VH-VL binders against q3z8e7. Designs and how they scored, part 8

Target 1, 156 residues: q3z8e7
Amino acid sequence: MVEKIPMTASGYKKLEDELSTLKVKRIDVIEEMRLAAMDKDMRENAPYHAAKEQRGQIEGRIKEIEHELKYADVSEYTDTNTSKVNMGSTVKLRDPKNGECCTYTLVSPKEIEPLKGKISASSPIGKAVFNRNKGEQIEIEVPSGTLQYIIEDISF

## First folded at step 21 (VH-VL)

Design X5
Fold by ESMFold2, last read:
Structure X5 (fold): chain C 156 residues (1-156), chain A 122 residues (1-122), chain B 113 residues (1-113)
Amino acid sequence: as target 1 above (156 residues)
Amino acid sequence: EVQLVQSGAEVKKPGESLKISCKGSGYSFTDYWIGWVRQMPGKGLEWMGIIYPRDSDTRYSPSFQGQVTISADKSISTAYLQWSSLKASDTAMYYCAKHKWRFTEHSYFDYWGQGTLVTVSS
Amino acid sequence: DIVMTQSPDSLAVSLGERATINCKSSQSVLYSSRDKNYLAWYQQKPGQPPKLLIYWASKKESGVPDRFSGSGSGTDFTLTISSLQAEDVAVYYCQQYYSYPYTFGQGTKVEIK
């Protein structure tokens, strides 16, 4: 089966809104290209070339969004589902070797901020914690080797 | 019918922040680019930039890029012009205006706000 | 940037006489169509915001008196007030919307002699 793209409901909504806006902008840009193309000297038609570039960017973004929406795995998280790590969960990991803790929040690809602990479900840490329970020991593969952690807390 | 209503006059000191507003009504706010124009005392009009409220796509004049922030909140049909640190040289009248044509960034302004006078002095 | 230069900077004209304001762009603002120059004219009366008069160089906005007309193409444009009225005392600006930034001319102040 084709891999799914994990996404929050709000992330899905934002992509739908962006797609709607881009489709409208595309109509305008295509008309601007048509109008600009009536100029006799296409080589020195700055408005035509600007519109052509803008159209290319719009078409590319539309295709990307349509792909993301087609394969989106939209999940909801609620207080009732805090027993397992899911999209939107904040997980506290404890290193059993030294007792040090770190926290991560699973977010959509567009919300990733690794330095603030906002990671995707497809990251090494995200893969290791997804759908796991509080108290489970997990292994995380990093460039420096394999790290072991205990899921100390899950919150939303 | 179509109205652009700007926030009231501001008197500020250098170094203070400021956010002025422009509320649109009587038309589909998210379908039209909105721009900001500066007019320094006794001087002409200066195009500052435009924003498309639907997705916040923004274009700045090179003279104002990095000097101000243009933003919009489509849920309340309002565009904003913002300074993080005002200078005495920011003393001017600021107008918002909407593009005539839906969707396209290539347009002139058909409706203007009443203006917001910003005075920056110590 | 396309520089818009208006001439004269100030103009004094007798009531009922013809007022002519010129606007010259540093680059052509005619594109996409032979009938479309991306140029607008605005009127700003004392103490008021600007008001659109002319778009596409020669098209009058709704409610603009017939005495106002725009002409020109490419780089040279003219706003004409065929019979100046007292209410026409204002500063007039041209603007190009051909390419960013959509620059204004420096303005032409029109006064009654």
Scores: ipSAE 0.000, ipTM 0.493, lowest interface PAE 15.6, mean pLDDT 84
Fold by OpenDDE, look of step 21:
Structure X5 (fold): chain C 156 residues (1-156), chain A 122 residues (1-122), chain B 113 residues (1-113)
Amino acid sequence: as target 1 above (156 residues)
Amino acid sequence: EVQLVQSGAEVKKPGESLKISCKGSGYSFTDYWIGWVRQMPGKGLEWMGIIYPRDSDTRYSPSFQGQVTISADKSISTAYLQWSSLKASDTAMYYCAKHKWRFTEHSYFDYWGQGTLVTVSS
Amino acid sequence: DIVMTQSPDSLAVSLGERATINCKSSQSVLYSSRDKNYLAWYQQKPGQPPKLLIYWASKKESGVPDRFSGSGSGTDFTLTISSLQAEDVAVYYCQQYYSYPYTFGQGTKVEIK
């Protein structure tokens, strides 16, 4: 039997997020390799080999993360900091790139109103901000891509 | 092969409307942001804005906000730049360009169209 | 807005000699969380669209000759052509994609001396 890997719920979530990011990155790198390979001379080009190496590194890390997730031992008890985003929390997210802010409230499935910023904890935004602290920078996977935000404020 | 093919040169008068196009091929059109860059005669490059074809999410430069409209038709892998009323000062070369990284709006341009020359004169 | 300032505006270099172009941003374009500089370099030859040379300040795009290199971090960046070739005559632009609006430098014209 493989020994379980102890970790926090937060740690587990971080691994999941990293895994998701890496999978996207892998696709991009593969595409880069494909484009570089279009020219026969490109196959001998340093950028192509660099991309290939990067692919290998990404794949290696993916395997590591998948292993950790598979054998994770997440305790039921997690220290809940009242300063963290929880159900019922209203969070203000700031885009560090343009300074724009958006506000969301984590609600139950029955109370979801996306147009009013009431979202589920299981939504992409909800997953990204849940159990996060004020001041943290997060990445959100949405249909439109990967967004980066800073949690500027948390309120109830 | 990744290609961005833009519509042909335009000669217009002030006050006329115009819509130029940029057709992408050789890649998943919906997954990459497309940008528009203006280059006035003998001048440098100006970032106008970008659009994500999948959902038409658009980001404008403040300098071009309200001055132009960026749109896309994902069904034909085409992005558009349009004016409701052209000015002489709109005379420039306009380039469309593809973001390098999928999904990511904060990226650089790896492929460019050949450019569309727009001339506005009375 | 982040202002990108290149120096010099024009540069004449002898064939085979080193060409150095500087780009300064009014604000840092380093994203600490990713440890990446959101800075790209483009080459534009007469009558052609810009061509991507460098991204993330120092990474070469595929197909770019080895004589091109990018360096720098934060607010100060440099594009170097180690041995200028005739085909390198062009205008070079730096661009930040760190914050909206993305902005280009004013360009540096590189010519043969």
Scores: ipSAE 0.000, ipTM 0.575, lowest interface PAE 10.7, mean pLDDT 88
Fold by ESMFold2, look of step 27:
Order: sequence, then C-alpha cells, then structure tokens
Structure X5 (fold): chain C 156 residues (1-156), chain A 122 residues (1-122), chain B 113 residues (1-113)
Amino acid sequence: as target 1 above (156 residues)
Amino acid sequence: EVQLVQSGAEVKKPGESLKISCKGSGYSFTDYWIGWVRQMPGKGLEWMGIIYPRDSDTRYSPSFQGQVTISADKSISTAYLQWSSLKASDTAMYYCAKHKWRFTEHSYFDYWGQGTLVTVSS
Amino acid sequence: DIVMTQSPDSLAVSLGERATINCKSSQSVLYSSRDKNYLAWYQQKPGQPPKLLIYWASKKESGVPDRFSGSGSGTDFTLTISSLQAEDVAVYYCQQYYSYPYTFGQGTKVEIK
C-alpha cells in the first residue's frame, strides 16, 4: 500500500488540468522530435536533443501527477456528460488551413493513451469537442498556440 | 560502410552468465537506437528491446523485462545483451540491429549484425 | 501488445508470377496526426540476418528492387512481389513500430512452385 496524499477538490482539479495540458504538450514534443529526426541532411541535431530532454521532463511530471491523482485523499471526482460527442466517440478533426486531419477518441481516465489519440473529455481537445456536432468549428488554446479545427466526422 | 559486428558463438550450461556484444562502425554510434532480436531455432523474430547509447535510455519487451540486460559502452561503440543465469530455452540466434533514423525511438531496423548463436546445453 | 498476424504461413508461387503476403495488426498502427503507418517489412534468406524492404507501410528502402511494393493502412497491410524471382525465396516478416514492444509477425515463407 502507498500512503494517501491529502488534497483539496480544487487541488485535485488543478492536477487534472495540468496533466491534460502536459499530455497535449507531450504529443507536440514527440512530433517535433520526429520531424527533427527525419531531416536527412542534418549533421548535428541540437533541436532533437533539446526536444528529447524536454520530453523526459514532461514524462517525469506526468508520472508524478498520475501517482498523486491515484493516491489522492479527496472526494470522488468524475467527468461525465450525455451529449452528442460523448464518452467513447471517435472524432476526426480537420485543419481548415492545410487540410490535415487528426483523430481522437474520448475515453475514461484509466484508458487514456495520448500517443494513440485516446484522451479524456476534460483535456483541452476533449472539452472543445464534447457535446459538439459534425461540421462545427472549434478553437483550442494549448501551450503550442491556438488550434482551429472542423469536426469532420464522429464515430464509435 | 555501416557495420554491426557481433561476438562469436557461445556454448554454455544452464545457470551460467553470458554477455554478448555488438560493435557498430561506419556511422555515429551514439545518434541511433540499437536493439536486440531473438530468433529461436526454426522460429520467427522476437523484439527484445532497444537502447539509446548516448544516455543509456533503454526500452524492453515485457516478455524480456527482468530476464536480460541491455547496455552500451559508447566509448567503444558497443552494445551488449546479457543474462545472469541462462536457461536451455535461451538457445537461439541473437541479432543486434540499429534504427534507421537518428535519435528517434519510433523507427525500424535498417542494418543488422551477423547474429550470435547461443547454445545452452548440459 | 499489438499482435501482428501474417497470412499465409507459406506461399508457393510460380517464377515470374505475383506473390501477395498479408499482415494484420490487432490495433491500428496509423499515427493519425502525421498520417503515417508505422509498419515495416523484412526479408530473411536462409542463414542470413533480416533485410529491410519497406517502411511506413509503402516506402521502399534504397536498393530494393522495384518488384517489391507495400500497401495498406491502419490494421491491414500487404507486401507484393510483382514478378517473383529465384532470389526472392525467403521468409518475410512484417513489424509494427507504433508502440512497444515493436512486435513482428510470425513470418511467411515464400517458395517457387
């Protein structure tokens, strides 16, 4: 058994929000690493090494928060909704500027896998799409800037 | 020319320790992940794990976690696979291989060593 | 773990004819935000280490003959040898590198009829 970690409901919420933000930032840093690593003409890749270091810090902080949330001594905390984009929905988002698409699936906290597009309804992306219909335009403020998407498709 | 040269064949008894090696040349050894793959006699390929030699960041298959140790000595451009106590079921061909792309762990293998045959028999 | 299942286990094809090898993954290996399938194909001839043929499901490695091609997306992938030659007799493996462990398929042995 691990000793419980006392915190307020406000403190618990702040950790959940930080976790969601870090998971989005991790996705961005992993993409930056992949882009830097695929530049065949680079002899030295300082951007890759910087991103790898940043990823390590993000992964470490994520593990700390996940541990604190797992053993938190606070009232039960749930994030539920019954509207159109819902838990279990898979959402295809299209960037209207360049036509690039990405796909996310809203899952329970135990099923979160951001590298595979499985995110919580409480994440910045999850909040933006939750309770939305196909064809709606959404805006998401994340650490990497403001993202604009159109909900191209919703599936289960 | 990119080359991965593995240590020679080994004949061991159950319970003995073993450390086999893979020396890389012709490329920047510390810039690429290097991994180990097992092939049991007459069987397919099994991904064992990978290491990034620059900082020894190591990732294992769950099937091999705690069963083997993957390490590297970047000063001599060499990766290692080792067992603290061999079993007869460890009899196999062991390949080292490097990732194609610099730095990224999300890659596949473009160059392979010649293989090290490990035979564990009483 | 993502399970990679190849079919058939063994394939006999006449010299000069098309050989088709299928690979199915238990989960998608498509990284949607980059639109890349994290799938590779390898050829292993008897007594030799594997050799990379295809990566990102469809991109041919330098020096690989044009008769080799890869296709598919998500969970279903195909390696095609358009005109089988004697030197193509080997075991072919698919591999996903989407998530750890980077599992291989069980292999498909290709033979001349």
Scores: ipSAE 0.000, ipTM 0.499, lowest interface PAE 13.2, mean pLDDT 83
Fold by ESMFold2, look of step 26:
Order: sequence, then C-alpha cells, then structure tokens
Structure X5 (fold): chain C 156 residues (1-156), chain A 122 residues (1-122), chain B 113 residues (1-113)
Amino acid sequence: as target 1 above (156 residues)
Amino acid sequence: EVQLVQSGAEVKKPGESLKISCKGSGYSFTDYWIGWVRQMPGKGLEWMGIIYPRDSDTRYSPSFQGQVTISADKSISTAYLQWSSLKASDTAMYYCAKHKWRFTEHSYFDYWGQGTLVTVSS
Amino acid sequence: DIVMTQSPDSLAVSLGERATINCKSSQSVLYSSRDKNYLAWYQQKPGQPPKLLIYWASKKESGVPDRFSGSGSGTDFTLTISSLQAEDVAVYYCQQYYSYPYTFGQGTKVEIK
C-alpha cells in the first residue's frame, strides 16, 4: 500500500551516511541533555533547552530517513530528463540558512495532494523548481515574504 | 585537554589574500559554535562572527560582513578566517574561541586560541 | 547594536583591597522569559588571550577564584574583586550575548597601586 520512493544508488548511499552521523550525534545530544539537567540552573538552562531542540530535530530527521530507506526503489537514472525537474520529479529543497529540508513531487492537476507533498507545476514551488538543475538556488515568494532554497536532489 | 591552536603570525602587503586557521582538539568540534575576535594594537576586543562547523551556518557582525570570510573544514576540526584583499587597517591580533554550550548560538566563549598576529604594511 | 560601556577605563588598587568595575549596556540584556542576564566577564593578562570569569552576569566559571564576583541586572552590571592579588593585574571586558553582534565593552585596566 505504501508508495515506493524512487532514488539513485548514490542518493541511497547519501541517506545511509546521514543516518549514521545522526545516530552518533543522537548519543551525544542525549548525554548533553543529561549533564545539563544536573545543573543547579536547569529550569532556565540555555544548554538544556538547546540540546532538547537539537534532539527533536535529530529524532525527526532519523525517522524521515528510516522511512525513505525502508521504502526506497533504487535505480540508476541516465536520461537527461532525470537531470532537470520535470513532471513526475521529486525535489528535495534545503534552506541554506538552517539546513532544514522539504520534499515535493510534481504531479498532474488530478493527482494533487498537498499533505503528501504532491503539487502542481503551476504552484509557487512548482514554478520555481520546474526545469531547474540540482544545486541551483531558487526563490519562492509567499505572503509572508521571500523564501530561499537550494535544490538538493531530483528523483523520480 | 580542550585546545584551540591557531596558525602563526603573518606579515603581508596591502591587496594580498590571507587565510588563517584555528584547529580544535579535546572536544567534539562539530557540535560547538566557534568564533573570531579582532583586537587591534592597543585596543579592545571586537566580535567578528561565529560558525557552526557541522552545517557551516555563519553569523557575521555587520561591521565585518563582506570584509572577511569565516569557514570551517569539519573533517580536520579546523575553522578559518579569510581576506581576499588585505588593508593596512587589518593589522591586528585575531583570536578564535569556542562557545561553552553545545549546539546553541546563544553563548559566550570559554576557550580561546593563542591568537594570530597579522601585520599589513606597504 | 548593543553598546557596552565600562567604567573606569583604568583603575589602580592597593594589594588586598576591593576593585570594582562597572559595565553598562545601551539596552537590557535580560531575557525575561528565562530570567537570565546574557552577560559575561573576561580577564586578559598581557600577551595572553582572554579568559572567561563570569557568565549570566553572576555565575562563576569553574576554577575562577572566589574573590571574583559579578552582580547587576538589565543594563547595569558590576565585576568585583574582593581582595586584589598581584596576579589579577589585567584588562577586564564585559560582553553581552543577548543579540547579534555579541559586543564587548572597551575594557578596564586594573593595576596594583
């Protein structure tokens, strides 16, 4: 029932490497939370709150990666269409300021499901990424201002 | 135990480029923000900026934005301060220092490097 | 930018006597939701890098002698050396880490009379 996630062998390897580093950092963050919690100023302890925020981000990212690896459909893409964002492409956008990522898939109007990241090429995000290459920086204008992202990965 | 070891003193001409280094040891380098502080001859301390080596998130003082580049190579636990074109007014002592608390940018400096004296004269 | 102003610029104190250094910020550095003053004090001896003494305005860093203490809140802060020793001859700096850029005071030179 769960939809497979197309990716290249190099993409799969990158996720494995990221997961490995995050699991190591999780151990360190948990230890720092324990040590900070022993401080007499623990209620207003900036190190404790910072470590708690970091742990939340690490756990969330680990969960995402484990899901993606579990349902990965690994193949090699050599067509020029795979090199650029097109209909059917899945794009991973990274905020260069904080490293947070989000993923979108370009679909036909009948297949739009925003909660699953399936958007049209006519949406603000779709317009910004269409026909772009991996590594390009894009700007997306939204009511709250201008968002900047880097196209980190393109897959089908 | 915890150490920040900076590269040696530099004597340069105006217009030359320069990249000085700061190598951290005895702690988890990628988990702590590291910063640079300028001290002009006979003057006080000036906060230049900080970097988080894990993802290279960098914050500059407005006075130094566009004047220098702060970077890091986490594979060798080293932070850098770089000029593309030095000026005589860049003559100063430059310190690197690490934040005390892991992960957070809202911190102060607990360990300092020994300093790198940069002299720029024609 | 938050301007940090120290007074006096220079202070001469007899061995064993109290030395008092003031630091004033142009804006409050009290983060009210955490009830913490984001202020640190550093000691810099000639030819050496700075050394952390005090953080959160009043919390002493490990290994710092008991004669050093910090006090104050909001915009007005004080570093006190209760009984000055020969090894305390240095320049002392306050720093705020409330908002970027994390500015330093201009420094206060402490000497033995």
Scores: ipSAE 0.000, ipTM 0.495, lowest interface PAE 15.0, mean pLDDT 83

## First folded at step 24 (VH-VL)

Design Y5
Fold by ESMFold2, look of step 25:
Structure Y5 (fold): chain C 156 residues (1-156), chain A 122 residues (1-122), chain B 113 residues (1-113)
Amino acid sequence: as target 1 above (156 residues)
Amino acid sequence: EVQLVQSGAEVKKPGESLKISCKGSGYSFEDYWIGWVRQMPGKGLEWMGIIYPRDEDTRYSPSFQGQVTISADKSISTAYLQWSSLKASDTAMYYCAKHKFRFTEHSYFDYWGQGTLVTVSS
Amino acid sequence: DIVMTQSPDSLAVSLGERATINCKSSQSVLYSSRDKNYLAWYQQKPGQPPKLLIYWASKRESGVPDRFSGSGSGTDFTLTISSLQAEDVAVYYCQQYYSYPYTFGQGTKVEIK
């Protein structure tokens, strides 16, 4: 019934820390707005409008983090090697057509770094590999069609 | 120190209204789901529902949906359980309890209030 | 609703001996993609609110003595008190928090024989 947002314990902690930092920054920006509004010697109040925009960005990010934390499904980090792809797993995928390999690590949404191969469990690649065993062939749907890969290796 | 302090015992007649409270302190009240649990005399624990005080998102057990109202006032760090018309079968101990983890609804209860005894008799 | 059934309803155990309480859910509370069982155990002494003992089926809450242990997976769970102490006389409840409503078991009263 309620959609869960998968994440690691470390990913959850990072979001909590960012939220705490943003709440402090929000206090500072609100005070900056108050001080800028007191300076009424000008027809234009560029400092006030700049602070207002910054506040909007901070409030938006706070709401995003609060939503993700509210629906978080946190898994325990383990250093146990398993045969199934799970949260925190690193998978090596081999293209059977040409033998090329790609490596991906399943991480929480906050830890996503696509250029370094850190992807979410809900991404096309993440959905295709989740809960699969070493040696299984998988299909990944992309705009240009369907790609075939074999799970060559699974590691922590 | 984390504390959940509930309002005092109540003696009521059938048909009367009642609102009991649970005040949280020592933690960020609005960031944790808080729930209510009924324990009828000599019986086990019954999960009634939970509320997220920040946005007042509320989830009820089907057994209690429409029978009680769960609410919260985050400005005074207080959750409420209320009845519009009490029945004798509402005689029970009522506990509030908070989720262990901040923000998430996927949790269990780590801190409990002392309980509020509600007695409804003719 | 997921029905939680505890057994036995009451248990008399000699001081210093092992007490074993079982809890069975009508549906699996194992979230297999995380390998986590969404099950908690609580202790309730007379005149007191419940106290959290075990979460995720097997993890002890901070400050809970190591004589308390939880085990099991899926639908079958066990709370074990390895050496019963006088202060362990209480009613014990399991609870699932896998899906709403987060139902409790009916309770198991543990007493000294």
Scores: ipSAE 0.000, ipTM 0.534, lowest interface PAE 12.0, mean pLDDT 84
Fold by OpenDDE, look of step 24:
Structure Y5 (fold): chain C 156 residues (1-156), chain A 122 residues (1-122), chain B 113 residues (1-113)
Amino acid sequence: as target 1 above (156 residues)
Amino acid sequence: EVQLVQSGAEVKKPGESLKISCKGSGYSFEDYWIGWVRQMPGKGLEWMGIIYPRDEDTRYSPSFQGQVTISADKSISTAYLQWSSLKASDTAMYYCAKHKFRFTEHSYFDYWGQGTLVTVSS
Amino acid sequence: DIVMTQSPDSLAVSLGERATINCKSSQSVLYSSRDKNYLAWYQQKPGQPPKLLIYWASKRESGVPDRFSGSGSGTDFTLTISSLQAEDVAVYYCQQYYSYPYTFGQGTKVEIK
C-alpha cells in the first residue's frame, strides 16, 4: 500500500500546471534533438546531447509529478516551498553586468503574451528559469550570444 | 565497483573474422553508452564508435563505419566489436570504455577495460 | 572533423617542476548554452588503459591529484601538472566530445628531465 502524499489544493494545481508545461517543453526538446540530428555530419552534436540530457531531466520530473498527483492527498496542508519558479510564477531577472532588470511570468501556451512578459516555460527564458531558485544565476542563449541573469525575485 | 573486463588477446590471419567482448559490472549496464577506442602500436587513441545497450543505438566514426560492427547484449552486460574480414592494419589494442553520465552521449570515458590486443599477420 | 593538436609532442620536466601541455581544437568545443567546453584529458601509462583526468575542460575526475588541472575555453586548452611526480610519467591525450566523430589529440609524452 502506497502512502498518500499530503498537499494543498494550490499545490496540486501547481503540479498540474507544471506537468502541462513540462509536456510541452518535452515536445520542444525532442524537436531540438531532431533538428540537431538532421545534420548528417553532426558537426555540432553538442546541442543534440544537451537536448537529450534535458529531455531526460524533463521526463524524470514528469514521472515525479505524475507520481505525486496520483497519490496526492489534498487537504489543509501548509505549503512551505515557494522558492522555485513554477508555472504561474513571476520572475525578476537582473543583469549582473549593468543591473538592469526584466520581469517575466510563466504561463501556459495559450496565455503567452510576449509583449507583456508572459512567456512559456518552453521558451528560452522559461527553460532557463523553470524550477530554479531565487538567487541562482542563469544563462540564456540569444542570437547575439549568451546572456547571464540572476534570479532576483520569485512571486506568484 | 565499476569494472569492464575484455576478452583475451587474439592472433589472427588476414581475412579471418573476429568478435571481441567487453563485459561491464558494478553499474547499470544498459543505461550507459559504451565505446570502443583503437590504439595502434606506438600510436594514439582513436574513437571508433559507441553503443547504447538499452536500445542498441549505435554511432560510428566515419573511419570505422562499415569496417567494424559494434553490438551489445544487455542481458549479459556485454558489448562487442567485430570484424568480418581482418586486415593486417587492424593490428592494435582495442579498449572498451564507459560513458560517465547515464543516458547521455557525452563521450568522455571514466572507466576503461584492460584492452584486447589483436594481432593480424600472415 | 575537429582536429585536436597537442603541443609539444614530448616534454621533459624536472621533478617538482611545472609541466604544461597544450591542446588546440580546429573548431570551438564550447557550447554556450551550457557554458561548457566538451574537452577531456586522459593519462596513459605504459601497458595500461587511459585514465580520465579532466572533463568539461576543468573539472577534475574523482581520485585525481590536485596537482592536475585543466584550463582553457573555445579552442585552446591546457593541462597543467603543478609539481611533476615520478608517477606522472605518461602520455597525455586531450579529447573533444563536442561533435562526431569524437577525436583525440596525438598525445604528449611527459618524461622526467
Scores: ipSAE 0.023, ipTM 0.596, lowest interface PAE 6.5, mean pLDDT 88
Fold by ESMFold2, look of step 26:
Structure Y5 (fold): chain C 156 residues (1-156), chain A 122 residues (1-122), chain B 113 residues (1-113)
Amino acid sequence: as target 1 above (156 residues)
Amino acid sequence: EVQLVQSGAEVKKPGESLKISCKGSGYSFEDYWIGWVRQMPGKGLEWMGIIYPRDEDTRYSPSFQGQVTISADKSISTAYLQWSSLKASDTAMYYCAKHKFRFTEHSYFDYWGQGTLVTVSS
Amino acid sequence: DIVMTQSPDSLAVSLGERATINCKSSQSVLYSSRDKNYLAWYQQKPGQPPKLLIYWASKRESGVPDRFSGSGSGTDFTLTISSLQAEDVAVYYCQQYYSYPYTFGQGTKVEIK
């Protein structure tokens, strides 16, 4: 039985980001070692030995992070995969009258691109779908009246 | 689109070896535990074990420890279930399935392969 | 090993009526410090692989209809189908993922009366 490592979603993300950074740095250090190894005198090759030491530290930290992520118990991380429409959700709406579908993604205000379907939770469509389940019928108020749609699918 | 595609049905004789496969696509294969589940004809689901493809850390049900080998090749996004000597009692449907959550062993199966029917008869 | 016991083994329910399936674990699957029950429910229709319905005992997976709900804690759990539909004819399995091996219940077959 391996002890579980409690972790917040923020902490998990921080470790993922550090891991990604270290893997890139590892590639660079391995190349530094390769270039330095073209020097035939290893005892006089300070760049090689410095890179070898850096690689050891990087590999050690990578292994540690991968271990922590493997045994992580992340309650907030597991909650992002809900069946209800939330921030970051992509929702497919079906018009019950004619079967036509449209797709929207709820994004932060700085990421809004309405013509590409990226809308805010405060938009008419966003308000209508937020916190709703697949299969629910919703109403969207537009200048020409009230439109009715069915939430066909939700993805994250 | 996440997919787990298993190798085709097998008809074997007792004593023969067999290795069946499960190829994952549409996700970071090496970062998710993947497991095998047996379903004998007309019976329920049996958890056989799981593997973490990145480092091949493998966990077996005691009922299957030493009876099968679970392995993975992350370079081709494929997990394997292997017998060195099949028995008639190995006749069953075998499913692969992946854990929902990245890295963690504390998960359930969200995507399942289509199944591989293994028939062992003399 | 944690033994998962389902009841009943088979259940016949009229269309539109409630179906109730029970699952009992031989040990608690509640991780108390996180207030999480490590229990999932799966649906297996004839000739198909299992499909995830419920996780953490009560959370519905994306795309699963609202008529499916899970409840319970510790050792006693329930899957409820509030209004049985024809497409709900299947075998239902509970599974614990609290400790290895991650055992399944024996299954409950749900049929139309």
Scores: ipSAE 0.000, ipTM 0.496, lowest interface PAE 14.4, mean pLDDT 83
Fold by OpenDDE, look of step 25:
Structure Y5 (fold): chain C 156 residues (1-156), chain A 122 residues (1-122), chain B 113 residues (1-113)
Amino acid sequence: as target 1 above (156 residues)
Amino acid sequence: EVQLVQSGAEVKKPGESLKISCKGSGYSFEDYWIGWVRQMPGKGLEWMGIIYPRDEDTRYSPSFQGQVTISADKSISTAYLQWSSLKASDTAMYYCAKHKFRFTEHSYFDYWGQGTLVTVSS
Amino acid sequence: DIVMTQSPDSLAVSLGERATINCKSSQSVLYSSRDKNYLAWYQQKPGQPPKLLIYWASKRESGVPDRFSGSGSGTDFTLTISSLQAEDVAVYYCQQYYSYPYTFGQGTKVEIK
C-alpha cells in the first residue's frame, strides 16, 4: 500500500508544469543523441555523452514526478479543469474561422504516424499545444502564414 | 511584445571581473532557451552558449567553456554572462538572444538584445 | 566542430538585381529522419543586432519580405535576395544548429553596386 502524498493544488500544478517541460526536453535530448549517433565518431564525443546523461537525469525526475502526481492528495479543491495537453494526449483543434476540426495525439518520436494524427511534441503543432489548456487559442506558423486554432478538447 | 534588454556598456581593465545581464519580457522566460553570442569588433558572430532558465541547464561552446559563466534567474527573467578575469581579447559586443520555440535546444534566435559592448583595455 | 563557410565574403549588387549568398557546412546538417536542415540565416545591419531571416534552411521568419529565400540541403545552402533593395545592405550570416557547438558562418557583406 502506497501512502498518499499531501500537497496543495498549486504544488500539484507546479509538478504538472515541470513534468510537461521535462517531457519535451526528453524528446529534444533523444533527438540530440540521435543526431550525435549519426556520426560514429560522435558517439565518443562529449556532446553525446552529455545528452545521454541528461536523458537519464530527465527520465529519473519524470518518474519521481509521475509517482508524486499519481499518489498526490490535493487538499485544495478547484472546479476548474486543469487538464493540460501532455504526452499521450489527444487534442482536438478547431479552426475558429471555418469551424473545421482536426485531432492529434502527441506521441514519442518512435510512435509518430502523421497520417493517423500521431505527432511529436516537438512538431510545430505539438509545440503549439503542449502544456496548453482546453479553450486556449494557439498559433501555428505555416508557409502560407499563421494558422489559428482553439483547443476544443483534450483527452488521454 | 517580446523584448530582451541588456545591461549597459562596460569599460574594464584586464583582470577585472564582470557580469552583464539580459532581461526578457513579453514571453514565458523560463520556457525558452536563451543564448549568448559574441561579436568582436569588425568580426562575425560567435555562438558562446545557451541556458534553459527553468532548470538552468547550460551548454557552452568549447571555445568558451571555462572562460565564461552563463547563468539565469528565472524569478526576474534575467540571464547573465560573467567573467572572473577579463582579458583584452574579451573586448566585443555581446548579444543575448531567445530561442524561437519553447523547450527546444535548437538554437536559432528570433529575438535579440540590443547588445552590450565590453571594452577591456589597460 | 561544424565549420560554416560563406561565399563570397563581400558582394556588390545593383539595386533590383539578385543577390546570392552561399553557405557550406563541413558536414551535413540534414537530419534525414525528419528531412530537416538545421540551418538559419541572419541579417545584421550596422549598429544593430542580428535579425532572423530564415530557419530550417528555407522557412522565412514572420515579417521577412518575400524577396528573401533560403534553399539548399545537406552541406550547401543559399540565401537569395531576388531584388536587392537599399535597406538590404547588411552582413548576412548562416548558422547551423545541428550539433554542438552551434556555429555561424563568417558573414557576407552585401553592398549596393
Scores: ipSAE 0.017, ipTM 0.585, lowest interface PAE 6.9, mean pLDDT 88

